# VH-VL binders against Thrombospondin-4-B (thbs4b): the designs that were tried, part 21

Target 1, 176 residues: Thrombospondin-4-B (thbs4b), of Danio rerio (Zebrafish) (Brachydanio rerio) (q8jgw0r23to198)
Amino acid sequence: ESTVYNLLTSPDCLPDLLHGGLAEQGVTELYILTTFRIQPGTGNTIFSLYNPRDNSKYFEFSVFGKANKAILRYLRRDGRMSAVTFNKLNLADGEKHRLLFHLKGLEVGHPGGFPHSQGALPVPGVELHLDCRLVETLRDLPAVFNGLNNHQAVELKTMQGKAQEGLEELKLAYGD
Short names: E, the ipSAE of ESMFold2; O, the ipSAE of OpenDDE; V2, 0.75 times the mean of E and O plus 0.25 times the DockQ between their complexes.

## First folded at step 15 (VH-VL; framework fv_iscalimab)

Design w3 (from v2 with heavy chain L100T D105N; at its last look DockQ between E and O 0.44; V2 from the best seeds 0.00; counts 0 for: pae E 6.5 > 2)
Fold by OpenDDE, look of step 15:
Structure w3 (fold): chain C 176 residues (1-176), chain A 121 residues (1-121), chain B 112 residues (1-112)
Amino acid sequence: as target 1 above (176 residues)
Amino acid sequence: QVQLVESGGGVVQPGRSLRLSCAASGFTFSDYAMHWVRQAPGKGLEWVAEIWYDGDNKYHADSVKGRFTISRDNSKITLYLQMNSLRTEDTAVYYCARETEWSYNYGMDVWGQGTLVTVSS
Amino acid sequence: DIVMTQSPLSLTVTPGEPASISCRSSQSLLYDNGYNYLDWYLQKPGQSPQVLISLGSNRASGVPDRFSGSGSGTDFTLKISRVEAEDVGVYYCMQGTQWPYTFGPGTKVDIR
């Protein structure tokens, strides 16, 4: 059985999931699906998981139109920030685009920690799919999805203003 | 450091052609949209043209449309402005400028020192 | 084309006093993404233009906090809380919402 959260309508579900909920459910793979439209020559942050206490970023995806770039910023498990640049994705063309983040190798039972499991478990990583096409594979996993400590608050920020009209879908899913 | 250096300006007669160059350094040129902006002597700023990162998207001011063409060679890290059918009113200092859209700071954040183009009979 | 206007066209300010420049557009500069693509540029004497404000209110990196931009739609304002001698020059607003991009006529700011 699969579980799907609509993060646009139920963003308040995120804290519980990321503060151990996913781990308790034995989730080892996670999907984030987003559908958006960005006008040519513009850019915006599509969504951002962040700590509202200090505005530090956990997981953020931004699009830059004229540069034809997208950047995924995330907090690594080692405590450092990482930024992955995606070039020539053509995301700011006025058309709807669907991105799928497939996160693999979530560490069950080790919130906020490094993976300790070997063997049958997949190597932690993220696959990015654009409109059903695999465009990037990362051999790294944002720390936020391995669980946050109790003192690490989390909130979701999405496109603001009229740009919000461009964000049609933002879902988190796991399970069979 | 980040720098733009224009070249190719000079004195030409009406109807002639001239090609300006703008050499970029200190940043990833292919990540930025680029602009030409000109300023006639003693006058204000006038936007001339824009080109996006890949060179496919170009925009020109009506005053130069059909005569001027902006282009870029990312391998040479150079912006160009091909100016044909030059007119006296095209006399100006021509600036190249980088447009940024990073960290939600937009606008032309880097300018060259400009190159003077004088069109006179 | 979007026509940009500025007022005043010239301004003489006593050092330490505030200054305010208005910029108006013939059409709304509010883009579909919810941002106003209105920039303010300063051209100091004998220098190239430099960006002060973008998106109507975003102060560019390195720009002193005495500069601020406000407004939306068709009316925008650049304010200098305390004018300094180094602020002398011509200030231009520019719309980047619609091609062709267009500049205002400029406002010359001098020190009394």
Scores: ipSAE 0.186, ipTM 0.740, lowest interface PAE 1.9, mean pLDDT 90
Fold by ESMFold2, look of step 15:
Structure w3 (fold): chain C 176 residues (1-176), chain A 121 residues (1-121), chain B 112 residues (1-112)
Amino acid sequence: as target 1 above (176 residues)
Amino acid sequence: QVQLVESGGGVVQPGRSLRLSCAASGFTFSDYAMHWVRQAPGKGLEWVAEIWYDGDNKYHADSVKGRFTISRDNSKITLYLQMNSLRTEDTAVYYCARETEWSYNYGMDVWGQGTLVTVSS
Amino acid sequence: DIVMTQSPLSLTVTPGEPASISCRSSQSLLYDNGYNYLDWYLQKPGQSPQVLISLGSNRASGVPDRFSGSGSGTDFTLKISRVEAEDVGVYYCMQGTQWPYTFGPGTKVDIR
């Protein structure tokens, strides 16, 4: 069945999930849902999964209102940083927006070595939906969701805002 | 290689006009807000104007409002400052600057070398 | 307008010794999102300004780790843990919270 974590109230569940908990449960896809409001001409990081020991960023989504863009930064499996720029999303407009990150093709431990796994296997990637519409597809999966070793610390940082802007939801879900 | 290069400075009499240009290269110009900042001889820095990516959101310091107009042409990858009704106190080195994306605020991470404007009789 | 002040306005430092520059704003630069909209710039002699620190404490790319920014709200500090000859110049703080953006008067740093 489905498991849902409210990361605004229980962010301390993330280290366990990212340090093997997702793999232990056999999770191959997960969803990150966020609901927020950003005033025009301002910018903020909606959320960031980062290493608190050196401030490196594993997976971070930011909005830059004066440039009308958003940027997704993430650590690749090869250890290099990638950035995806989204133009014309109009996220810093003072209105409520919902983003859904659909992460697919998470690597699990041993799938059992079945030869019957023919046909189209899930392709690793991230689909981004804005207000119920698909706006971007990445063919790569941020390394953090394939598991961190116990030497890689992780923490969640989220935006804060005034009454006219803020982060209303940040949830992580998996299962069907 | 990210670069900004100003041009169009010179010596002009009070009341005249001058147009400054800032040629950009090495980055996607249309993704950035841009600024003009000036520095009078021997003095500190003074923000002059800002323009957002779309060219429609323009903001000017009170000291130049109504006389100076910031603009951009994204197809020519160029920022402009039209300076009308120049005064002696406008004498300064004028810098163009790109707004940073690292700060999540309205700071400036790339600056040109500046162009000198001298307003004198 | 937000008034920015700096202290000291000038200082001379023995090479290898630390330096500290204070910046104060007439109103808080701390936004509800947890960021302080305060930048530090260095203008070396004969050069255009270059960014050192953004958001109060974030070092810009290529800036040595001997530079650090701290503070919040209305009081900010730039520290240089070990001053070198190439650090000579004028240091400016700048607020980016509202128009017009304003700079401090600058702090001139010289080597003894």
Scores: ipSAE 0.026, ipTM 0.609, lowest interface PAE 6.5, mean pLDDT 84
ESMFold2 (binder alone), look of step 15: mean pLDDT 92; pTM 0.947

Design w4 (from v2 with heavy chain D56S N57Y D105S G107Y, light chain R59L; at its last look DockQ between E and O 0.23; V2 from the best seeds 0.00; counts 0 for: pae E 10.8 > 2, grease 21.5 > 18.9)
Fold by OpenDDE, look of step 15:
Structure w4 (fold): chain C 176 residues (1-176), chain A 121 residues (1-121), chain B 112 residues (1-112)
Amino acid sequence: as target 1 above (176 residues)
Amino acid sequence: QVQLVESGGGVVQPGRSLRLSCAASGFTFSDYAMHWVRQAPGKGLEWVAEIWYDGSYKYHADSVKGRFTISRDNSKITLYLQMNSLRTEDTAVYYCARELEWSYSYYMDVWGQGTLVTVSS
Amino acid sequence: DIVMTQSPLSLTVTPGEPASISCRSSQSLLYDNGYNYLDWYLQKPGQSPQVLISLGSNLASGVPDRFSGSGSGTDFTLKISRVEAEDVGVYYCMQGTQWPYTFGPGTKVDIR
């Protein structure tokens, strides 16, 4: 049984999921699917999970058109910010692109993102798929998906302006 | 440090061809879009052409379209401007410039010193 | 093509006084992503151009905060709160919203 949340229509579901909902459900793998279109010669932040109280970032994906780069910014489990650059993805060509983030090794029952090693769990990481092609593997997991503390607020921000019309899909899914 | 150095300028007759080069150093050349901008003597700036990081997109001003071609060789860390069918009005200092793309901003943050092209009979 | 205009074309300012330059575009420079792709460049005498402001209001790195940009759509303004001798040169606005990119005619700023 799979559960899918449309984050464009139901962004308010995120706080409950990230404040222990996923952990309570025993979710160890998570999928984020996004479909967007960016015109040549521009860039934008596709989506961003952030703390509205202090505007700190949890998980943000941005596209830079002319440089043909994308950047994933995220808060690490050790409390540091990390940025991963994806080169030559060709995401700003006026065409629709579908990205799939496959997050693996989520910690169950550990709100706040305290990592622990269990032999039965896969190594935490993120796989990025572009249009059905694996393009990058990250041997790290954003802290936000291991659970937030109660004092850590979270909100979703998506593309703004006319470019937002280009964000056609943003879904979070887990389960069998 | 980051540097751009133009070369290939000189005096040519109308109808002739000339190729300008811009040698980049101090940064990852293949990560940046590049521009040519020219300035006629005593006149303002005129955008000439742009090329994306991998050459996937090229844009030219109407005044040079069909005559000039921007290109790049990332292995040589060099930007080029092939100028054909040169006209007297093409006389100018030609600048190469790097476009910085950051936080949704796109601007030419590094310029060369320019190379003078004089087209005269 | 987008036609860029500037006013005034020349300006003489006493050191310490403010200066203001207007830039207008024949079409809106507001791009789909919600940003105005209008840059301001300064060319000091005998030098290559240098960027001052991007996106209409973003101060470029290393640029003094006495420079500021404002505006949206088709009307933009560059302001210098206190003009200094080193600010002498020609100021250009440039639209980067649509190809071909186009510059304004430039505004020459001199000091009395």
Scores: ipSAE 0.028, ipTM 0.660, lowest interface PAE 3.8, mean pLDDT 90
Fold by ESMFold2, look of step 15:
Order: C-alpha cells, then sequence, then structure tokens
Structure w4 (fold): chain C 176 residues (1-176), chain A 121 residues (1-121), chain B 112 residues (1-112)
C-alpha cells in the first residue's frame, strides 16, 4: 500500500507529517521525488523545509546555475547545520532532471520514546539519486524527519518560475 | 561569523602593480562566486570583477579589462585581484564581496571593510 | 554596458516622513524568466554597502518593512514609508542582468 502526496497542490499536509504523523503511521522509509528544469546561468532553491519564524533551514536543496553546483543544507540531529555541495552536478542546463531522495531508518516509535538509533532500525540515512543514478549517500538522517517539537514551525517553499523553467513535480511518498 | 577581510592596498606610482587579497572565514568559500567592487574617494560604487566558485569563469569591467585579473585559491580560502598598469583613475577603496544565489537572485550579501589603493605620481 | 540613472541625486527628509528614489536603466532589466534583475544597496556613513532589496521588490534578510521596491523593465522605485535616523546614507541601484554589472550614481539621503 502506497501513499503519495503532491506537494505542489497539497503542501499543507507536511506540518502534521513532520510533527509526528510519519511515526504515528509507522513510516520507516520516505521518498521525495522532484522534477525540474532550470536554464543555463540561472538557479533557485528547488524546495526548502524551513522555520518561517527564524528562517533556519531544516532540509533545503538549491541549484546554483552560475556556479554549476547544488547544495543540500539540513539541520542535523545534534542541532548543527550541515551542507553537502555537489560540484559535478550541472543541473542548470535547460534539461529536465529528476531527483529522488530516499530516506531510510525513520523513527517509528512513540514521541519521546526510548533511543532507537543503536541499531534497532535500519541505518538512518538519505540516498540521493539524480536521473536514476545514485550520486550521494548521507549516513545521517536530517532532524526534521525524526519529528519536530511543538515549538518548531515548518513551511515548504518551492522554486518560482515558469516558461521553460520550473518545478514540474514535487512528491512525497511512503508505503509499499 | 561570516567575514571578509581585504589587504594589500597602499600607495603606488602609475604603471606599477599591486595584488589585493581577501581572506574569507565563517562559510564554505568554494560554494560562492566572489566580486571586487571599488569606490573612488567621494564617488559612487563601481563593479570591478567577478569569479565563479571554481574559477571557471571570470568577468571584468571594461575600465580594468586587460590590466586587472581576478583569481581565487579555494585551498587557501582567499580571493585575489592582480592589478597591473595602474592609473590614477584606479585610486579607490576596493571591497571584496560574496555573491548569494537565492530564488534566482544574485546579489552581494557580505562585504569586506575595504582596502585603499592610491595611485599617484 | 547598461547605464543606470537615479533621481534625485540627494534629498533631505524630515524624520517620520516618506522618501522615494527612482532608478532607470538604459535597457530592460526584465529577464525572460520573469524576474527584474535590479538590486538596491545602502551605504551608511563610514560603512561598507549592504543589500536592501533584490529582484526589484524582495526585501533582504533583516531589512525593515518600511522599505519597499517596485517597478519593472526600465523604471524602478525604492520607497521608505517613514524615514528614521538610521536610514541616512547613499542608496544605489544596481543591474544584474548582464556583465558588466553597473550601479546607479547614488542618492544621498539625509534627515533634517
Amino acid sequence: as target 1 above (176 residues)
Amino acid sequence: QVQLVESGGGVVQPGRSLRLSCAASGFTFSDYAMHWVRQAPGKGLEWVAEIWYDGSYKYHADSVKGRFTISRDNSKITLYLQMNSLRTEDTAVYYCARELEWSYSYYMDVWGQGTLVTVSS
Amino acid sequence: DIVMTQSPLSLTVTPGEPASISCRSSQSLLYDNGYNYLDWYLQKPGQSPQVLISLGSNLASGVPDRFSGSGSGTDFTLKISRVEAEDVGVYYCMQGTQWPYTFGPGTKVDIR
């Protein structure tokens, strides 16, 4: 059984999912699929899960067309910010690209439950596939997917654009 | 704390050379395009040069093209401006600046304090 | 090169009153992606420049909402709804559509 959210049409589901909804449903793996096109020499943030009160970034993917690079920024579970830079991904080339984030080892326990990171679950991490090819593996799960607390607001921001450029697809999926 | 610090300014005669340096700290230098912008005493801002994050593209203002060369050394976390064949018109405070790329924007979000170059005979 | 002009070149404003600065470009700054590549910078006395507005109308982080930008193509306006003492300085518009990037001549804003 599979659940798929179109985040371009129904982004309002994300706060509940990120504030414990994924764990309540027993979700252990999550997929984020995005399809986009960016013209040469331009760039944008494809999507950003961020705190609107202080503008901190929980999980953000940006393409920098002038630099021919992409950056994944995220909040680690220890509270520090991390960035992964992709210098060999020419994504602002005017062509359609598909990016898949495969998140593994999500917490399925109760809020405030006992530690589960000691190997009771699959190794937490994020695999990044670009155009069907694995290009990066994070051996850490961004904190936002472990569940936000009551004081952590979250919103989704997506790239703005049209006419030969745009975010064609942004989906969140889980289940079998 | 994100910081840019220029150095290498001074007084030189026309026709001579100087190299300016800009030391960066508090951010991943190799993720950002960098600029030089100058301001002659009592005058407005003039864009001088840009270099992309890996040095693959360099752009210079017409007023300095052929005489100035922007460069970077990402392993030393330093931006440079090599200034050859200096003219009195090059007298200015030289700022280095970091370019932020966000939501199709490209603007200089962090600036150094500047270093003065005086070209006089 | 794209020539940028500003008007007025200087103005003095009574604290608490509005101010308006115009910027014009010799070519359209509206790119075919739908964005105007016009930024506004403020240089306060004795300080380095700082960005206020990008893409004609987007306030930069930490900039008070009394600042606003508008316009498209070749004609742009920066407005300050209530001028405060900290707003004193020189305001520059800058085009980012094509190299070489070019600044306007600046508008000096003082308070009475």
Scores: ipSAE 0.005, ipTM 0.520, lowest interface PAE 10.8, mean pLDDT 84
ESMFold2 (binder alone), look of step 15: mean pLDDT 94; pTM 0.956

Design w5 (from v2 with heavy chain S30D, light chain G96A T97L; at its last look DockQ between E and O 0.23; V2 from the best seeds 0.00; counts 0 for: pae E 6.6 > 2, placed apart)
Fold by ESMFold2, look of step 15:
Structure w5 (fold): chain C 176 residues (1-176), chain A 121 residues (1-121), chain B 112 residues (1-112)
Amino acid sequence: as target 1 above (176 residues)
Amino acid sequence: QVQLVESGGGVVQPGRSLRLSCAASGFTFDDYAMHWVRQAPGKGLEWVAEIWYDGDNKYHADSVKGRFTISRDNSKITLYLQMNSLRTEDTAVYYCARELEWSYDYGMDVWGQGTLVTVSS
Amino acid sequence: DIVMTQSPLSLTVTPGEPASISCRSSQSLLYDNGYNYLDWYLQKPGQSPQVLISLGSNRASGVPDRFSGSGSGTDFTLKISRVEAEDVGVYYCMQALQWPYTFGPGTKVDIR
């Protein structure tokens, strides 16, 4: 069975999913689809999963028209922040763009973690598709999708707008 | 260390020209829009000009249109302001500034120390 | 051009007490994306300006949480919950909605 959340209309389910709900359901792959339009010369954060208590970013995608770049920021499993800059996508051109984040290698939970080691570390990944074309592959998975502890608050913030720019779609899907 | 350093200011007579430079360091210059902002002695701030990362999109305040031209040389990591037909009212400290256009963080986040231009007869 | 005004133009505050600065624009700064394109800058004595607040209410990185911005449309307020000696200077609002960008006249804040 496939599960799809429309995060623009029903974001309130995110905390439960991110506080272990994905692992409880055995989710190993996750899809985030976003459809947006950004005018030249403007910029916006398309979406941000963040901690409202300290404003730290778990997973955030922004488009900057005056600098012709997009930035994906995320918290890694080791607790450090990472940023990936996309200088050649040119997403602030006034046209509708669709991005698909395909997150792979989500860990299923076990009490106690890794009881034995073979000396290798798993390296999950993210594939980014722009308008149905693969444009980036990351060998890293934002930690938020493997679960937050109960002291890590999370909220979703999204861009708003119409006429010149807007966020038409932000969906989270799994289970296919 | 992110840094902007202006130079090229001085004393000139009305009608003459000056070229200001702003040397950047400590960040990837080609990824940022840049601004000039001026402040007359004892007065407030006045935005003068903006240029985008590629150097092709330029915008100027009405008070300087046709006389001042913002430009950049990304290979030299330098921002410029060509000031022609200077008037006494152009007397000011001129700051260069980097525009931060990130997620919800926005604004001119890094400023130089300023360079003084004095136009007097 | 969008005209920006500020009130008061100066104020003197006892250390530890609050301060409030008003900024008004001649037209709405609320953009279709739901954000107000109004920034606040502080120029301390002898220094270059620094950004405090962006987009009406977003505190810039490294700015203490005693600074807050509020308002929408044409009316905006910068608040300092407890003024400290390092907060002395001139506070400017600036609209960044459309060219040419324009600053308010500034509000000089001093302490007793």
Scores: ipSAE 0.017, ipTM 0.592, lowest interface PAE 6.6, mean pLDDT 83
Fold by OpenDDE, look of step 15:
Structure w5 (fold): chain C 176 residues (1-176), chain A 121 residues (1-121), chain B 112 residues (1-112)
Amino acid sequence: as target 1 above (176 residues)
Amino acid sequence: QVQLVESGGGVVQPGRSLRLSCAASGFTFDDYAMHWVRQAPGKGLEWVAEIWYDGDNKYHADSVKGRFTISRDNSKITLYLQMNSLRTEDTAVYYCARELEWSYDYGMDVWGQGTLVTVSS
Amino acid sequence: DIVMTQSPLSLTVTPGEPASISCRSSQSLLYDNGYNYLDWYLQKPGQSPQVLISLGSNRASGVPDRFSGSGSGTDFTLKISRVEAEDVGVYYCMQALQWPYTFGPGTKVDIR
């Protein structure tokens, strides 16, 4: 059975999921689906998981239309930030685009994503699909999806301003 | 503490090359975009170049394009500016600056003290 | 390139009184994300520049609350509610909307 959360309508579900909910459910794979439309020459942060207490970022995807780039910024399990640049992604063309983040190898029972277990678990990673095309594979997993400590607050920020109307879908799914 | 220290400046003749370095410390270097900004004696600020976090995305001012190249070595926590075909008008104090170029952050928030480059015959 | 202008180019203010500097861009700096990509920097005598305001109105960390940025599109203003002696220097606006980034010519602020 598959579970799907509409994060646009139910963003308040995220804290419970990331503070152990996913782990309690034995989730090892996670999907984040987003659909958006950005006008040419513009850009925006499509969505961002962050700590509202200090504005530190956990997981953020941004589009830079003028540069024809996109950037995935995330907190690594070692506590450092990482940024992945996607070149020549025509995401700001006024057309609808769908991104799918397939997160694999989530750690069960490891709040905060540290320490990591060795053994039978699959290699953690993220696959990024753009409009049904695999565009990137990361041999890394954002720490936020392995669970947050109780003192680590989390909130969702989505596109603001003129581009706000361009975010049509943001879902988190797991299960069969 | 967070710090940027430029080096490599000096006096050179027109047409010569010079490489500036900016040593970063006290912060996660590879998490920041880096800039070079220069200031001619008694003049205003002029943006020279920017390099993104991954070192792949670079931008240069038209005044230096084709002559200057910004680069970085994240393993050495150092920013560089390779300056070729130097001109007298390139004479300036060269500053390096960091910027976390994300929607909710605040411009070039740390600057070095600058290094003077003098191009003269 | 986006051309930046400032007014006035020089300003002398009595300590304790307010100051206002205008910055204008040749095209709108308002991005689709709702932010204006306009920064304000101060260069005090003999020092490196320092950021005051980012994204039009966001005061940088450590910057006194007497500094404020406002405006949108092509017209921006930096205000100092009560000028202090330590505020002497050259103020620059800079657009960061597109490359190349461009600075205004600077506004020199002195005190009487």
Scores: ipSAE 0.023, ipTM 0.645, lowest interface PAE 5.3, mean pLDDT 89
ESMFold2 (binder alone), look of step 15: mean pLDDT 92; pTM 0.949

## First folded at step 16 (VH-VL; framework fv_iscalimab)

Design x1 (from w1 with heavy chain D56K; at its last look DockQ between E and O 0.76; V2 from the best seeds 0.00; counts 0 for: pae O 4.8 > 2)
Fold by OpenDDE, look of step 16:
Structure x1 (fold): chain C 176 residues (1-176), chain A 121 residues (1-121), chain B 112 residues (1-112)
Amino acid sequence: as target 1 above (176 residues)
Amino acid sequence: QVQLVESGGGVVQPGRSLRLSCAASGFTFSDYAMHWVRQAPGKGLEWVAEIWYDGKNKYHADSVKGRFTISRDNSKITLYLQMNSLRTEDTAVYYCARELEWSYDYYMDVWGQGTLVTVSS
Amino acid sequence: DIVMTQSPLSLTVTPGEPASISCRSSQSLLYDNGYNYLDWYLQKPGQSPQVLISLGSNRASGVPDRFSGSGSGTDFTLKISRVEAEDVGVYYCMQGTQWPYTFGPGTKVDIR
């Protein structure tokens, strides 16, 4: 059985999930699906998980139109920030695009994002699919999805203004 | 160190052609849109042209359309401005500028020192 | 084309005193993405222009906090809370909402 959260309508579900909810449910794989349209020659941050207390970033995906690229920024398990550039994605062309983040190898029962892999657990990583095409594979996992400490606040930020109308879908799913 | 250096300026007669170059260094040139902006002596700034990362999307001011062409060679890390049918009113210092694209934010964050073009009989 | 205007065109300020420059556009600079593409640039004497503010209110990296931008739509303001000698130069607003990009005529700021 699969569980799907609509993060556009229920963003308040994220704190509980990321503060141990996923781990308690034994979730080892996670999907983030987003559908959006960006005007030609522009860019935007599609979505961002961040700490509202200090505005630090946990997981953020941004599109850069004139540079024809996107950047995934995320907090690593070692406490440092990482940025992955996806070149020549052509996401800011006025067309509708669907992105799928497939996160694998989530740690169960390890709040705070401390990696502890035992047994035949899958290699942690993120696959990025654009319009059903695999475009990138990361051999790393954002710390936020391995659980946050209770003192770490988290909120979701999405495209604002008229661009919000272009963000049609943002879902988090796990399960069978 | 991020740097832009313009060259190719000089004195030319009306009707002649001139090509300006802007050599970039210190950054991944092919990831950035570039601009030409000019300033007539004692006057304000005037946007001239823009070119995107791929060299395909180009925009020109009406004052130079049909006469000026912006281009780039990413392999040479150089921006160009081909100026044909030059007029006296084209006399100006020509600046090249890099456009920083930060998500939804766009602005010219790096400028060259400029090269002077003088069109006179 | 979007026509940009500025006021005043010239301003003389006593060091330590505040300064305010207005910029107006003939059309709204609010883009479809919900942001105003209005930049402020400063050209100090004998130098190339440098960015101060983007998106109407975003202070560029390295820009002192005495500089601030405000406004939306067609009316924008650049404020300097305490003018310093190094702030002398010509200030330009520029719209980046649509091509062709257009600059204001500039505002010359001098120290008394």
Scores: ipSAE 0.021, ipTM 0.641, lowest interface PAE 4.8, mean pLDDT 89
Fold by ESMFold2, look of step 16:
Structure x1 (fold): chain C 176 residues (1-176), chain A 121 residues (1-121), chain B 112 residues (1-112)
Amino acid sequence: as target 1 above (176 residues)
Amino acid sequence: QVQLVESGGGVVQPGRSLRLSCAASGFTFSDYAMHWVRQAPGKGLEWVAEIWYDGKNKYHADSVKGRFTISRDNSKITLYLQMNSLRTEDTAVYYCARELEWSYDYYMDVWGQGTLVTVSS
Amino acid sequence: DIVMTQSPLSLTVTPGEPASISCRSSQSLLYDNGYNYLDWYLQKPGQSPQVLISLGSNRASGVPDRFSGSGSGTDFTLKISRVEAEDVGVYYCMQGTQWPYTFGPGTKVDIR
C-alpha cells in the first residue's frame, strides 16, 4: 500500500509528515517526483524544504539558466551543509523534464540496540533519476528525512513568479 | 587565484579594426559566461557584450551591434572582442569580466584591469 | 533599451555617517521568475569595478554588511550604514533583466 501527497495543492501536511519520523512509522523508502519546464537564460529553484525561521536549506534543488548545471543543497545528518553540482545537465531548455528522487535506507540510524550487521541492510542514500535515467547516487541521506526535532520548522518553497506555471508536478510518496 | 588580463588596445584611426584579447587563469573558463564592459575617459560604465560558456549564445549592446563581435576559444582559455568600423566614440578602457552564476542569481564577480582603445584621426 | 538613472550624481559624506543612493529604471526590472535583476558596483579610484549587490539586495561574497540594497520594480536604493575611507569611489547600478544590459550614470562618493 502506498501514500501519495501532492505538495503543490497540500503543502500544509509536510511539517507533520517530516516531524513524525518517517522511519519510526516503518517507512524505509521515500520518493519525490517533480515535473517542470524552465526557459533558457534564467534559473530557478524547483523546490526547497527550508527552515522559515532562518532560511537555511534542508533539501533544495535548483537549475541554472546559463550554465549547463543544476545543484542539490542539503543538510547532512552531521549538521553540515552539502552541495552536489550536476554538470552538463541542461534542464533550462524550455522542455518538460521529470526528476525522481528515490530516498533509501531511512531505517538506518534508528537501532533499538546493537546494530544489525546483516549484509541485506540497505545502503542509505538518494538516487536521482532524470527522464527515467539514473544520473546520480548519493551515499548520504539528508537529515530532514531522518526526522526533525520539534524545534526545527520546515516549509516548502517552489518556483517563483510567472515561472511557477512551469512547475507541473511535485509529489511525495512512500509505502509498499 | 582567479585572474583576467586584457590586451590588444592601442591607437587606431576611425574605420579601422582591432581585436582585443582577455587571458583567463585560475578557474575553469568553459563553465562561465563572460562580458566586455567599456568606460570612455571621464565617463561611466557601458556594457558591450556577453557570451555564454559554449560560445554560441552572444549578445551585444545596440551601440556596437553589427560592428563588434564577442567570441571565445575555450581551448586557449581566451575571450575576444573583434571591433570593426571603429568610431571616435568607441574610445574607452575595455574590461573583460567573468559572470558568477548561482541558480537564478548572477553578476560580474571578477574583472580585468582594462585595456585602452583610442580611436582618433 | 532600459534607461537607468541615479540620484544624487555626487555625494560628500563625513566618515562614520550613513549614505544613500537611489537608482531608477525606465521599465520594471522584475523578470518572469519573480526576481529583479539589479546589481550595484563600486569603482574605487584607479581600480576596476567590483560587485557589491545582486538581485537588488543580495550581498556578494566578501562585501561588508554595512552595504545593503533594497527596492523593487523601478526604484532601488543602496545604503551604506557607516561610510569608511575605503568606500570612496563611483557607485553604479546596472540592470540585467533585458539585453542590452545597462548601467546608471554613477554616483561619486567622497569623504570630508
Scores: ipSAE 0.362, ipTM 0.747, lowest interface PAE 2.7, mean pLDDT 86
ESMFold2 (binder alone), look of step 16: mean pLDDT 94; pTM 0.959

